VH-VL binders against Cytochrome b561, DM13 and DOMON domain-containing protein At5g54830. Designs and how they scored, part 10

Target 1, 109 residues: Cytochrome b561, DM13 and DOMON domain-containing protein At5g54830, of Arabidopsis thaliana (Mouse-ear cress) (q9ffu6r31to139)
Amino acid sequence: SSLIGHESEFKMLQHQLRGVFTVVDDCSFRVSRFDMLSGSEVHWWGAMSSDFDNMTNDGFVISDQKLNQTFKNSSFIVRLLGNVTWDKLGVVSVWDLPTASDFGHVLLS

## First folded at step 5 (VH-VL; framework fv_ciduvectamig_arm2)

Design A37
Fold by ESMFold2-Fast, scan of step 5:
Formats: C-alpha cells, sequence, structure tokens
Structure A37 (fold): chain C 109 residues (1-109), chain A 123 residues (1-123), chain B 110 residues (1-110)
C-alpha cells in the first residue's frame, strides 16, 4: 500500500484521546503515546470520510481489539480484520459504538 | 421529511402504568445514526429527559436515574414506532410528554419532536 | 431542581444583543462539547438552534451563536427581533451517558 509509513496524530474530540498513528504494513498499524479515558464499548472503526452520516451509516469495525480500558502513554500494534484493506479507508476512528461517538480520528489522505 | 406522531391515554390513575406510543415516518427506528427519546415538561421541573432506545448491532437503552426503576422505552421495528411505559405513576408524573429523535454529532441533540401529549395523573 | 443553571429571565430591545448562560459541572458541560440549545414558543415543541456548542442546523439564523468556557456554555442572540421572544433551553450529555436540561430562560423583547 502507498500508505505504508504514513504517520499522523489523532485529532482529539473527547475522552482525552491522544496518540500517533503509523501504517506498518498492509495488515497492521502502530499506535504510540496513546492516551484515552474509558468509554462504553470502544472499537477501532473505519470509514471513507469523517462526517457524521458516513461514520454512523457506512462505518465498520476494522479490528477485533476492543479498547475497554483507560490508556496512558501506551504503544502497541493493531491488526486489521482479514477483509479490511487500506484502500477502503479514509478515516481511522476511536469509536464508542453504543453512544455512536467519535473520540478522535486520523485522516488517511 | 421526518415526522413523529404521538398517541396514548391523556388521563392515568395513580399507581397505574402510563403508556404512550410514538410513530415514526421518514426514518427507521433501527437507524444506526439515531436514538429515540422520551422527554417531559412541567412547570415545576422544566424539561426532563427520561430515556432512549437505539440500535447499534443490538438494542440499547439508557434511562434517567430519577425514573430508572419505573421506566421502559421499547422499539417496535415492524410498526416503526417506540413506546414509553412508566409504572406506578403519581401526580408528580403529570406533564407534557414528547417523543424526539436524537442525533449524535458531538452532542445528542433532538432535531425532530412529536406534537406532545399532556398526561394528567389524577383520581 | 434542574441539573444545569440558567437565568430565569433575560430581556432586550430590538437590535440589541443578549447572552444566556448555562452552567454545569465537569461531568457534563465542562467535560464534553455535547451542548445543544433549543427555542420554544408558546404551545410548541422545542426547536433546535445549536448543537456541539456552536453548530447551526440549516435554516437557523446566524444571529444565534454559541460558545463555551470551562463549565459554562453561552447562547448569544444578536440583532434581537420581536419573534425571538421565547423560552430558551440548554442541554448537555453527561459522563453517565444520560442527558440533562437547564431550567430554561424566558426572553422578553421589549
Amino acid sequence: as target 1 above (109 residues)
Amino acid sequence: QVQLQQSGPRLVRPSQTLSLTCAISGDSVSSNSAAWSWIRQSPSRGLEWLGRTYYRSKWYNDYAVSVKSRITVNPDTSRNQFTLQLNSVTPEDTALYYCARGRYYGSWYFDYWGQGTLVTVSS
Amino acid sequence: QSALTQPASVSGSPGQSITISCTGTSSDVGGYNYVSWYQQHPDKAPKVLLYYVSNRPSGVSSRFSGSKSGNTASLTISGLQAEDQADYHCSSYTSSSTLVFGGGTKLTVL
């Protein structure tokens, strides 16, 4: 993917979300200096654009890792689900599914 | 356009269950971007949010602490509506009841409201 | 008592600006940008004016603007008009995944 090596900071919207996002390979990304306060049922979420209607109606879970705790200055690798490819993503969000809430996101363009 | 139409009894006796229905047109009760709320208004307490139901891979409910033990908000996908059931009512439950669509965009705001139903709790 | 504090009334003359405050805590107004404002005319359901502190739905006049500082959100109405006479309500999402309203403010256009 041409995105391999892409690096950006999460835009914080809520829950003290901070971190650096890096595309590692076609199947994974790294998160570093990751801060987040706990939500209800938080997921790695993908969509083509960050607007509300696209995120809620056309967004989808991109990893089976649940973000079900508070994070402080954490670093780890996130594996994409097998059917997820970078060309289908314009946005990677930290998304609280029950509340339909975007804690923050990175844009891939 | 979205329209919310309320129905249900306007007079309820103390200790009975208050039941109201909100029929939805122009949107689906199972829409992933919506939540469906009941809100009441009285001179003494102003506007009070009571609870909501919403679909996100499964159904969820959230309820205000003050009514949590007595309230149920239920969707009906076949009729595209949702209901309020409030048990063990007292005269303090006398209020104008609204159903409303909640949209999330950094804020759970209400963009469409029903016409309102004045419910009196009296013997 | 209402969870969020608003002044009971405010007044102004046509053409002036007025501001209505909405004060909560760090668990609602101060903790999130999930503040909305509603206008209510007599015998009508509330109508949304602002969401996400300062965003206007289509059709809402630019005379209505919103801001937030700490635990207090504010609605400002500029170029006051007779039809602005109404009740104004603020609302906020809470850390308990619930919603709360302010007590409402009656605006009188003199």
Scores: ipSAE 0.048, ipTM 0.705, lowest interface PAE 6.0, mean pLDDT 88

Design A38
Fold by ESMFold2-Fast, scan of step 5:
Structure A38 (fold): chain C 109 residues (1-109), chain A 123 residues (1-123), chain B 110 residues (1-110)
Amino acid sequence: as target 1 above (109 residues)
Amino acid sequence: QVQLQQSGPRLVRPSQTLSLTCAISGDSVSSNSAAWSWIRQSPSRGLEWLGRTYYRSKWYNDYAVSVKSRITVNPDTSRNQFTLQLNSVTPEDTALYYCARDRYGSYWGFDYWGQGTLVTVSS
Amino acid sequence: QSALTQPASVSGSPGQSITISCTGTSSDVGGYNYVSWYQQHPDKAPKVLLYYVSNRPSGVSSRFSGSKSGNTASLTISGLQAEDQADYHCSSYTSSSTLVFGGGTKLTVL
C-alpha cells in the first residue's frame, strides 16, 4: 500500500483523545502517545469519509481490539481484521459504537 | 415531524411500580441515529436523567446510578414506542416525567420532548 | 457531587448581555465537550439551545452562545429580550456514560 509510512495526529473531538497514527504495513498500524478517556464500547472504526451519515451507515469495525479503558501515553500496534485493506479506508476513527460517537479520527490520503 | 406522546397512570402508591409509555411518530424507535430517554423534573431535584434505550445492531440501555436497581427502559418496535418501568416507588419519585429523543445518544442533546406526565406517589 | 452547579438566578435589562455558568468536574464538564443548554418557559418542556458546548440547532438565535474553560461551561445571551425570561439548564455527559443536569438558573428580564 502507498500508505505504508503514513503518519498523522488524531483530530480530537471528544474524550481527550490524542495520539499519533502510523501505517506500519498492509495489515497493521501503530498508535503512539495515545490518550483517551473511557467510553461505552469503543472500537477501531473505518469508513470512506468522516461525515456522520457515512460513519454510522457505512462504517465498520477494523480491528478486534476494544478500547474500553482509559489510556495514558500508550503505544501499541493494532492489527487489521483479515478482510480489511487500506484501500477500503478514507478514515480511521476511535468510535463509541453504542452512542454513535466519533471521539476523533485520522484522514487517510 | 417528530412527535412524542406520553401516557400512563398519574397516581402510584408507595412500593408499587410506576409505568409510563412514550409513543413515537416521525421517527423509528430503532433508528441508529437516535436514543430514547426518560427525564424527570421536581422542585427538590431539578431535571434528572433516568435512562435511555437505543438500537445499534443490537439494543442497548444506559441508566443513572441513582435509579439503576429499580429502572427498566424498554423499546417496543411493533408499536414504535418505549416505556419506563420504575419499581418500588417512594414519595421522592413524585415528579413531572418526560420522554425525549437523544440525537446521537448523550452527545447532541434532547431535540424533541414529550408533553410531560405529572406522577404523584402518595398513599 | 453528581449535580452541576449553576447560579439560582440572574437578571438583566433588555439589550444587555448576561452569562450563566455551569460548573462540574474533570469527570463531566471538564473531561468532555458533551455540554448542552436548555431553555424552559413556564409549563413547557425544555428546548435545546446549544449542544457540544457551542453548537446551535437550526432556528436558535445567534444571540445564544456557549463556551467552556476548565470545569466550567458558560451560556451567554446577548441583546436580552423579554421572551428570554425563562429557566436555563445545563447538562453534561459523564465518565460513566450517564447524563447529569445543573440545578437550573432563573433569568429575569427587568
Scores: ipSAE 0.038, ipTM 0.707, lowest interface PAE 6.6, mean pLDDT 88

Design A39 (from C12 with light chain N55D)
Fold by ESMFold2-Fast, scan of step 5:
Structure A39 (fold): chain C 109 residues (1-109), chain A 121 residues (1-121), chain B 110 residues (1-110)
Amino acid sequence: as target 1 above (109 residues)
Amino acid sequence: QVQLQQSGPRLVRPSQTLSLTCAISGDSVSSNSAAWSWIRQSPSRGLEWLGRTYYRSKWYNDYAVSVKSRITVNPDTSRNQFTLQLNSVTPEDTALYYCARGRYYWGFDYWGQGTLVTVSS
Amino acid sequence: QSALTQPASVSGSPGQSITISCTGTSSDVGGYNYVSWYQQHPDKAPKVLLYYVSDRPSGVSSRFSGSKSGNTASLTISGLQAEDQADYHCSSYTSSSTLVFGGGTKLTVL
């Protein structure tokens, strides 16, 4: 992927979400300096665009990693689910599924 | 393409219930990407958000503290509309009332035409 | 009493830039990047200009831009035009899952 090595900061929208997003390879990304206050059922979420309608109607879970706690200055690798490829993603969001809330996101375009 | 059309009485007596309806076209009141709000505007208070209703797996309501004890915002999926009931009105409830579609945190992208409600004896 | 503080009025000449502030607390503007700005012409419903502090809906001129520092969000209008004369309102989500508005600012284009 041409995205390998791309790095951006999360746009913070709520829950004190902070962090740096880095594409590691075709199947994973790293987050570093990651802060997040706990939500209801928070997921790594992907969509083609950050438009709210697209994220709610055409968005999908991109990793089975659980974001079920508060994070403080954490760093870790996140592995994409099978059949998730970077060309399917315009945005990666920290998404609270029951409330349809975007805690923050990075744009991949 | 989304349109919100308001209806309801424009004159309400003190102590009675103010009741307004917002009819939706171009979207569904049960859309899981929308929230449906009532907002009023007066010279003395400016814009004031009153409450909202929205559907995820069940219906939820959020209400402003100032009106919480006397307000109800109800969806009606069969008629694709939602209503405002505000009980025990006083002259200070005189305002231009709007219904609006919100996207939770995106703001209000579609508004009704507004209904001026006067609370007077 | 409006929850968010805006100046009552602001003025500028065509071609100039003006800025309107919106000040809240750490439980609304300071705690969340869910600030929206609305333009309202006389006898019309408000129209959304910006959301997420700085994002523009499709069809909104790039002359409108937003920013935030601490508890204060700002709307900047560059290259003022006569049709910009209107009332401008800010809003923010709160820590209690409610929404609050500012008092509104009347912009006069001289």
Scores: ipSAE 0.017, ipTM 0.697, lowest interface PAE 7.9, mean pLDDT 89

Design A44 (from C12 with light chain G31S)
Fold by ESMFold2-Fast, scan of step 5:
Parts: sequence; structure tokens; C-alpha cells
Structure A44 (fold): chain C 109 residues (1-109), chain A 121 residues (1-121), chain B 110 residues (1-110)
Amino acid sequence: as target 1 above (109 residues)
Amino acid sequence: QVQLQQSGPRLVRPSQTLSLTCAISGDSVSSNSAAWSWIRQSPSRGLEWLGRTYYRSKWYNDYAVSVKSRITVNPDTSRNQFTLQLNSVTPEDTALYYCARGRYYWGFDYWGQGTLVTVSS
Amino acid sequence: QSALTQPASVSGSPGQSITISCTGTSSDVGSYNYVSWYQQHPDKAPKVLLYYVSNRPSGVSSRFSGSKSGNTASLTISGLQAEDQADYHCSSYTSSSTLVFGGGTKLTVL
């Protein structure tokens, strides 16, 4: 993927979300200096655009990794689900599914 | 284009169950972008959010701590409506009850007309 | 008492600007941007004025604006008009995934 090595900071919208996003390979990304207050049921979420209607109607879970705690200055690798590829994603969001809330996201274009 | 129409009994005796229905037009009760709440208003307590139901690959319910042990908010996809069931009512549950749609970061953009429910013997 | 603190009443004259505060804690207003404001005229359901602290729904006048600093959210009404006389309510999401309202503020346009 041409995105390998791409690095950006999460746009903070909610829950004190902060961090750096890095595309590691075709199937994973790294998150570093990651801060987040706990939500209701938070997922790694993907969509083509970050607008609310696209995120809720056309968005989907991109990783089995649960964001089920508060994070403070954490670093880890996130693996994409097998059917998810970078060309299907315009946005990677930290998404609280019950509240339909974008805690923060990175744009991949 | 969204309308919420409330119905249900306006007088309930203490210890009985308060039941209200909110019929939805112009949106689906199972819309991924919405959550469906019950809110009440009384002079003594002001506005109180009671609970909500919403669909996100499965159904969820969230309830205010003060009513959690006796409340159910339940969707009905076949009739495109949702209901409030509040058990073991007391005169303190006397209030104007509203149903409302929540979306966009927990703003309530559409409300029902309200139903005044009196709990009295 | 209500979970969020609002002044019981505020007043102003036509053309003036007024501000209504909504004070919570770090477990609601201070940590989350899920703050909404509602206008309620007598015998009517509340109408959303602002959501996500400062966003206006379509059809809401730009005279209504919102902000947040620390644990306090604020609603400002500029160019006050007689029709603005109403009750104003704030609400916020909490760390318990619930919603709470303020006590409400009665605005009198003198």
C-alpha cells in the first residue's frame, strides 16, 4: 500500500482522545502516545468519510481489538480484520458505537 | 419530516405500571444514526432523562440510575414505535412524559407532544 | 437538585446580549463535548437550540451561540428579542453513559 509509513495525529473531538497513527503494513497500524477516556463500547471504526451520516450508515468495525478502558500514553499495534484493506478506508476513527460518537479520527487521504 | 406521536393512559394508581407508546413517522426505530429516549418533566425535579433504546447491529438500552430497577424502554420494529414501561409507580412519578429522538452527539432534535401522567389513588 | 447548575432566572432588554451558564463536573461537562441547549415556551415541548456545545440545527438563529470552558458551558443570546422569553435548559452526557439536565433558566425580556 502507498500508505505504508503514513503518520498523522488523531483529531481530538471527544473523551480527551490523543495519539499518533502510523500505517505499519498492509494489515496493521501502530498507535502511540494514545490517550482516551473510557466510553460505552468503543471500536476501531472505518468509513470512507468522517461525516456523521457516512460514519453511522456506512461505517464498520475494522479490528477485533477492544478499546474497553481508559488509555494513558499507550503504544500498541492494531491488526485489521482479514477483509479490511487500506483502499476501503478514508477514515480511521475511535468510535463509540452506543452513542454514535466519533471520539477522534485520522484521515487517510 | 420526523414526527413522534405519544399515546397511553394518563392516570395510573400507585404500585401499578405506567405504560406509554411513541409512534415514529419519517424515520425508522432501527436507524443506526438515532437513539430513542423517554424524558419527563415535573415542577419538583425539572427535566429528567429516563432511558433510551437504539439499534447498532444489535439492540441496546441505557437507563438512568434512579429508575433502572423498574424501567424498560422497548422498540417495536413492526409498528415503528417504542414504549416506556415504568413499574411500581408512586405519586413522585407524576410528570409530563416526552419521547424524543437523539442524534448528533446526544442532541434531541425531535420531541413528542408530551403526555401528562398523574399517579394517584 | 438538578445535576447541572443554571441560574434560576436572567433578564435583559431588546437588543441586549445575555449569557446563561451551565456548570457541571469533570464527570460530565468538563470531560465531554456532549452539551446541548433547549428552548421551551409555555405548554410546548423543548426545542433544540445547540448540540455538541456550539452546533446550531438548521433553522436556529445565529443569535444563539455556545461555548465551554472547564466545567462550565454557556449559551449566549445576542440581539435579544421579545420572542426569546422562554425557559432554557442545558444537558450533558456523563461518564456513566447517562444524560443529565440542568435546573433550567427563565429568561425574561423586559
Scores: ipSAE 0.450, ipTM 0.840, lowest interface PAE 2.4, mean pLDDT 90

Design A49 (from C12 with light chain S97N)
Fold by ESMFold2-Fast, scan of step 5:
Structure A49 (fold): chain C 109 residues (1-109), chain A 121 residues (1-121), chain B 110 residues (1-110)
Amino acid sequence: as target 1 above (109 residues)
Amino acid sequence: QVQLQQSGPRLVRPSQTLSLTCAISGDSVSSNSAAWSWIRQSPSRGLEWLGRTYYRSKWYNDYAVSVKSRITVNPDTSRNQFTLQLNSVTPEDTALYYCARGRYYWGFDYWGQGTLVTVSS
Amino acid sequence: QSALTQPASVSGSPGQSITISCTGTSSDVGGYNYVSWYQQHPDKAPKVLLYYVSNRPSGVSSRFSGSKSGNTASLTISGLQAEDQADYHCSSYTSSNTLVFGGGTKLTVL
C-alpha cells in the first residue's frame, strides 16, 4: 500500500483526543502519544469521508480493539479486521458509537 | 422536512401510567444519525430530559436518573414512531411533554408540538 | 434544581449586545463540546440556536454566537432586536451519556 509509512496527527474534536497515527503495514497502524478521555463505547472507525452523514451511514468498525478507558501518552499497535484494506478508507476516526460522535480523526488521502 | 406529531391522554390519575406517542415523518426511527428523546417542561423544574432511544446496529436506551426506575422509551419501526411510558405518576409529573429528534452535533433540531399532561385525581 | 446554572433574567436595549452564561461541571459543560442553546417564544417549542458550543444551524442569524471557557458556556446576542425577547435554555451532555438543561434565562428587550 502506498500509505505504508504515512504519519499524521489526529484532529482533536472531543474528549481531549491527541495522538500520532502511523500506517505500519497492510494490516496494522501504530498510535503514539495517545490521549483520550473515556467515552460510552469507543471504537476504531473507518469511513470514506469525515462528514457526519458518511460517518454514521457508511462508517464501520475497523479493529476489534475497543477504547474503553482513559488513555494518557499511550503507544500501541492496532490490527485491522481481516476484511479492512487501506485503499477503501479515507478516514480513521476514534468514534463513540452510542453518541454518534467523532472524538477525532486522521485523513488518509 | 422532518415532522414529529404527538398523541396520547392529557389527564392521568396518580399511580397510573402516562403514555404518549410521537409519530415521525421525513426520517426513520431506526436512522443511524438520530436519537429520539422525550423532554418535559414545568414551571418548577424547567426543561428536563427524560430519556431516548436510538439504533446503532442494535437498540439503545438512555434514561435520566430521576425517572430511570419508572420510564420506558420504546421504538416502533413498523409505524415509524416512538413512545413514552412513565409508571406510577404523581402530581409532580404534571408538565408539557415534548418528543424531539437529537442529532447530537445539531442538538435537538426538531420538536413535537407538545402535550400538556395533568396528573390529578 | 436545574443541573446547569443560568441567570434567571437578562435585559438589554435594541442594538446592544447581551451575554447569557451556562455553568456546569467538568462532567458536563467542562468535559465535552456538546453544549446547545435554545430559544423559546411563548407557547412554542424550543428552537435550536447553537450546537457543539458555537455552531449555528442553517437559518440562524450570525448575531447569535457561542463560546466556552472551563465549566462555563456563553451565548452572546449582538444587535439586539425586539423579536429576541424570549426564554433561552442551555443543555449539555454528561459523562453518564445523559443530557441536562439549565434553568433558563428570560431575555427582556426594553
Scores: ipSAE 0.407, ipTM 0.835, lowest interface PAE 2.5, mean pLDDT 90

Design A52 (from C12 with heavy chain R101K, light chain N55D S96R)
Fold by ESMFold2-Fast, scan of step 5:
Structure A52 (fold): chain C 109 residues (1-109), chain A 121 residues (1-121), chain B 110 residues (1-110)
Amino acid sequence: as target 1 above (109 residues)
Amino acid sequence: QVQLQQSGPRLVRPSQTLSLTCAISGDSVSSNSAAWSWIRQSPSRGLEWLGRTYYRSKWYNDYAVSVKSRITVNPDTSRNQFTLQLNSVTPEDTALYYCAKGRYYWGFDYWGQGTLVTVSS
Amino acid sequence: QSALTQPASVSGSPGQSITISCTGTSSDVGGYNYVSWYQQHPDKAPKVLLYYVSDRPSGVSSRFSGSKSGNTASLTISGLQAEDQADYHCSSYTSRSTLVFGGGTKLTVL
């Protein structure tokens, strides 16, 4: 993927979401300096665009890791689900599923 | 193509209930990408968001702290509309009332025509 | 009394740039990037100009731009035109899962 090595900061929308996003390889990314206040049922979420309609209706879970705790200056690797590839993603969001809320996102294009 | 049409009384006496309806066309009140709000405007206070209702596997409501004890925002899926009920009104509730759709989570991209409600004896 | 502070009025001449501020606290503007801006012409409902601090809906001129520093969000209108004469309102999400508006700013194009 041409995205390997891509690095950007999350755009914070709510829950004090902060962090740096790095594409590590074809099946994983790293987050560093990751801050987040806990939500209802928070997931790693992906879509083709950050438009709210696309995020809500056409978005999907991209990792089996749930973000169901508060994070403070954390660093870890996130593995993509086997059916998820970088060419299907224009955005990666920290998404609270029950409320359809984008806590923050990174754009991949 | 989304339109919001408001209806309801324009004159309400103090202590009564203010009741307005917003009829939706071009979208569904139960759309999982929408939230449906009531917002009012007065010369002295500007714009005030009052509350919203939205469907995400079940119905949710959020209300402004200043009106929370007096307000109800209810959806009606069979008529594709939502309503505002504001109890125990005072002259301070005199305002131009709008319904609005938030397609983008907290941005309102469609507004009703507005209803001027006067609270006076 | 509005929750967010805006100047009551601003003015400019055609071709100039003007900026309107919207100041809150760390529990609204400073804590979240859910700031929206609206334009309202007389006897009309507000129209969204910006959301998420700086994102423009399709059809909104690139002359409108947004930014945020600390507890203050700003709307900048470049290349000011007569049709920009209107009231401008900001709004923000809050830590109570509610939304608050600023007092509004009347823009006069001289």
Scores: ipSAE 0.026, ipTM 0.701, lowest interface PAE 6.9, mean pLDDT 89

Design A53 (from C12 with light chain S97H)
Fold by ESMFold2-Fast, scan of step 5:
Structure A53 (fold): chain C 109 residues (1-109), chain A 121 residues (1-121), chain B 110 residues (1-110)
Amino acid sequence: as target 1 above (109 residues)
Amino acid sequence: QVQLQQSGPRLVRPSQTLSLTCAISGDSVSSNSAAWSWIRQSPSRGLEWLGRTYYRSKWYNDYAVSVKSRITVNPDTSRNQFTLQLNSVTPEDTALYYCARGRYYWGFDYWGQGTLVTVSS
Amino acid sequence: QSALTQPASVSGSPGQSITISCTGTSSDVGGYNYVSWYQQHPDKAPKVLLYYVSNRPSGVSSRFSGSKSGNTASLTISGLQAEDQADYHCSSYTSSHTLVFGGGTKLTVL
């Protein structure tokens, strides 16, 4: 993928979300310096665009990992689900599913 | 284009169940971007959020602690509506009751017309 | 008693600016950006005026602005007009996944 090595900071919207996003390979990304206040049922979430209607109606879970705790300056690798490819994603969001809330996201333009 | 229309009895006796319905047009009660709330207003307590129901792959509900033991907010997808049931009412439940659509970032963007419910014998 | 603290009343003259505060805790106003403001005229349902602290719905005048500092959110109305005379309510999401309202503020345009 041409996105391998792409690096950007999360746009903070909610829950004091901070961090650096790095595409590691076709199947994973790294998150570093990750801060987040706990939510209700938080997921790694993908969609083609970051607008609210697209995120809620056409968004989907991109990893089995749920972010159901507070994070402070954490670093880890996230593996994509087998059917997820970088060319299908315009945005990666930290998404609280019950509240339909985008805590923050990175754009993959 | 979203409209919420309320219906239900306006007089309820103490100890009975208060039951109201909110009919939705212009949106779906199972919309993944919405949550459907009941809110009441009285001179003594101001505005009080009571509870909500919403669909995110499954149905969820959340209720205010003050009413949690006696409240149910239920969706009806076939009629595109949701209901409030409040059990064991007392005169303190006398209030103007509203249904409302919430989208968490947008707040409550559409409200029903309101129903004044009086609890008295 | 309301969960969020608002002044009971504020007043101003046409053309002036006024500010209404809404104070909570780190578990509601201080913790989240889900603060909304509502305008309510007599015998009417509340109407959303601001959401997400400072965002205006389509059709809401730029005279209405919002901000937040720590545990306090503020609504500012500039260039007061007679039709601004109304009750103003704040609300916030909480860490318990519930919503709470302030006590409301009666604005009198003198």
Scores: ipSAE 0.459, ipTM 0.847, lowest interface PAE 2.3, mean pLDDT 91

Design A55 (from C12 with heavy chain S57N)
Fold by ESMFold2-Fast, scan of step 5:
Order: structure tokens, then C-alpha cells, then sequence
Structure A55 (fold): chain C 109 residues (1-109), chain A 121 residues (1-121), chain B 110 residues (1-110)
């Protein structure tokens, strides 16, 4: 994947979401300095673009990790689900599924 | 283009079930970008959100604490509508009932016409 | 009473500006940016004026603006007009995935 080594900061929209996103390999990414206040049912979420209609209608879960807790300055690796590839993603979001809310995202240029 | 049309009895006896229907046109009740709520209004309590139903890979419901034990909000995809059932009503449930669509960070952008429900013997 | 606190009434004259406050807690207004404002004329359903604190739907005048500081959200109406006379309601998402409304504010334009 040409994205290996890509690094960017999350755009904070809600829930004090902060952090650095790094593509580690074809199957994983790292988040570091990760801050987030707890939501309802928060997921790692992927879509081609960050607009609301694309995120809700064409977005999907990209990891089995649920983010249903508060994070403070955390660092960890996130594994992609087996059917998820970087070429299908324009955005990675911290997405609260019940509320259809984007807490913050990174754009994969 | 979106329209919400309400129907149901306007007079309910104490202890019975209040039942209202909201028919949707111009959108789908299973739209992943919408949530479908019931809200009531009375002089003594003002506006009060009661609950919602919405589709996100599966159906979800959220209910206000004050009514949670008595309320059901159900979608009907075949008729493109959703319903409110409120059990064990009392005169304090007398109110103007609205259905509404919530979208994009949960502003209610379309409302039904309202149904005044009186709970009386 | 209502979960969010609004003044019962506010008044102004045409051309002036008025502000309506909506005060909650860190578990609703203070915790999230999911604050909406609604205008309601007599015998009509509420109409959304603002969502996500300050975003305007299509067709809503730029005279309506919103802000938030701590646990208090504010609606400001500039260039006040006679047709602005109405009830104004705030609402907020809560940490328990519910919604709450304020008590409403009656705006009188004299």
C-alpha cells in the first residue's frame, strides 16, 4: 500500500477527540496521543469521503475494536478487518454509530 | 419534499394505551442518515422528547427516562411509517404529540402536523 | 421543570438585537455540540433555526446566530423584525443518548 508511513492528526469535531494517526502496514494503523470522551457505541469507521451522506450511507466499520470508554493520551495498534483495504478508504473516522456522529477523522490523501 | 402525516385516536382513557402513527413521504424510515422521534408539548411541561427509532446496520431505539418503562417506538418499513405506543396513560399524558425527523447532528428538520391527545375518563 | 434553563421571556424593538440563553450541565450542553434552536409561532409546529450550536439550515436568515460557552448556549437574533415574535426552544443531546428541551422563551417585538 502506498499509504504505509502516512501520518496525520485527527481533525477534532466533538468529544475532545485528539490524536496522531499512522498507517503501519496493509492490515493496521497506530494511534498515539489519543484523547476521546466516551460516546454511545463508537467505532473505527471508514468511507470514501467525510461528507455526512457518504459517511452514513456508504461508510462501514473497519475494525472490531469498540471505543466505548474515555481515552487519555493513549497509544495502541488497531487491526483492520480482513475485508478492509486502504485503497477503499478516503477517510478514517471515530464514529458514534447510534448518533451518526463523526467525533473526528483523518483524510487519506 | 419530506412530509410527515400523523393519525390516531385523540381521546384515550386513563390506564389504556395511547397509539399514534406517523406516515413518511419523501424519505425512507430505514434511511441511515435519519432518526424518527416522538415529541410532545404541554403548557405545564413544555416540549418533551419521548423517544426515537433509527436504522444503522440494525434497528435502534432510545427513550426518555421519564417514559422508558411505558413507551415503544416502532418502524414499519413496508408502510414507510413509525408508531408511538404509550402504555398506562394518565391525565398528565394529555399533550400535543408530534412526530419529527432528526438528521445531521440531530436537528429536527421536519415535523408532523401534531395530534392533540386528551387523556380523560 | 425543564432540563435546560431558558428565560421565560425576552423583548426588543425592530432593528435591535436580542440574545436568549440555554443553560444545562456538562452531561448535555457543556459536553457536546449537539445543541439545536427552534422557532414556534402560535398553532404551528416548531421550525429548526440552528443545529450543532451554530449551523443554519437552508432558508434560515443569517440574522440568527448561535454560540456556546461552557454549559450555556446562546441564540442571538440581530435586526429584529415583527415576524420574529414567537416562542424559542433549545434542545441538547445528553450523555445517555437522549434529548432534552429547555422551557422555552417568549420573544415579544414591540
Amino acid sequence: as target 1 above (109 residues)
Amino acid sequence: QVQLQQSGPRLVRPSQTLSLTCAISGDSVSSNSAAWSWIRQSPSRGLEWLGRTYYRNKWYNDYAVSVKSRITVNPDTSRNQFTLQLNSVTPEDTALYYCARGRYYWGFDYWGQGTLVTVSS
Amino acid sequence: QSALTQPASVSGSPGQSITISCTGTSSDVGGYNYVSWYQQHPDKAPKVLLYYVSNRPSGVSSRFSGSKSGNTASLTISGLQAEDQADYHCSSYTSSSTLVFGGGTKLTVL
Scores: ipSAE 0.366, ipTM 0.812, lowest interface PAE 2.9, mean pLDDT 90

Design A57 (from C12 with heavy chain S31R R101K, light chain N55D)
Fold by ESMFold2-Fast, scan of step 5:
Structure A57 (fold): chain C 109 residues (1-109), chain A 121 residues (1-121), chain B 110 residues (1-110)
Amino acid sequence: as target 1 above (109 residues)
Amino acid sequence: QVQLQQSGPRLVRPSQTLSLTCAISGDSVSRNSAAWSWIRQSPSRGLEWLGRTYYRSKWYNDYAVSVKSRITVNPDTSRNQFTLQLNSVTPEDTALYYCAKGRYYWGFDYWGQGTLVTVSS
Amino acid sequence: QSALTQPASVSGSPGQSITISCTGTSSDVGGYNYVSWYQQHPDKAPKVLLYYVSDRPSGVSSRFSGSKSGNTASLTISGLQAEDQADYHCSSYTSSSTLVFGGGTKLTVL
């Protein structure tokens, strides 16, 4: 993928979300300096665009990892679900599913 | 394209209920990415958001603190519209009333034409 | 009373840049990046210019830009044009799941 090595910071919208997003390979990304206050049921979420219509109607879970705690200055690797590829994603969001809330996102270029 | 068309009385007496309707075309009132708001504008208060209704598996409402005790914003899926009821009006409720489509986090991308409502005897 | 504070008026000349501020608290502007800006010409409904502090809807000129520092959001209009003469309003989401507006700013292009 041409995205391998891509690095950007999350745009914070709520829950004190911070962090650096790095595409590691075709199946994973790294998150570093990650801060987040706990939500209801927070997921790694993907969609083609960050438009709220697209996020709510056409968005989907991109990883088995749930973000079910408060994070402070954390670093870890996130593996994509088997059928998720970078060409399906314009945005990666930290998404609280029950409240349909975008805590913050990165845009993929 | 989404269009919002407002209707309702333009003159209301003090202590009565102000009632306005917003008819929606080009979209569904139950669209889960949308929220449907009432906003008013007056020289003394500027723009003031009053409340919204939205569908997320069930209907929800949020209301501004200043009107919460006397306001209802209600969807009507059969007619694809939503309404404002504001009880016990006073002359301070005289304003230009707008309905608007927004998203919970994004601003209002479609507005009705506006209805000037005067509260006087 | 408006919940968010804006200057009542600003003015500029064609080609200049002007900035309009919108000040709230940590429970609205300071707590969330859900600030929107609206342009309103006389006798017309407001039109959205910016959302999420700095994101621009399709069709809005790149001369309009937004930023935020602490509890204050700012709208900047560069290359000022006569057609920019209008009222400008900010709004923000609040910790109470409500929306609040600023008092509005009248921009005069001299």
Scores: ipSAE 0.268, ipTM 0.808, lowest interface PAE 3.9, mean pLDDT 90

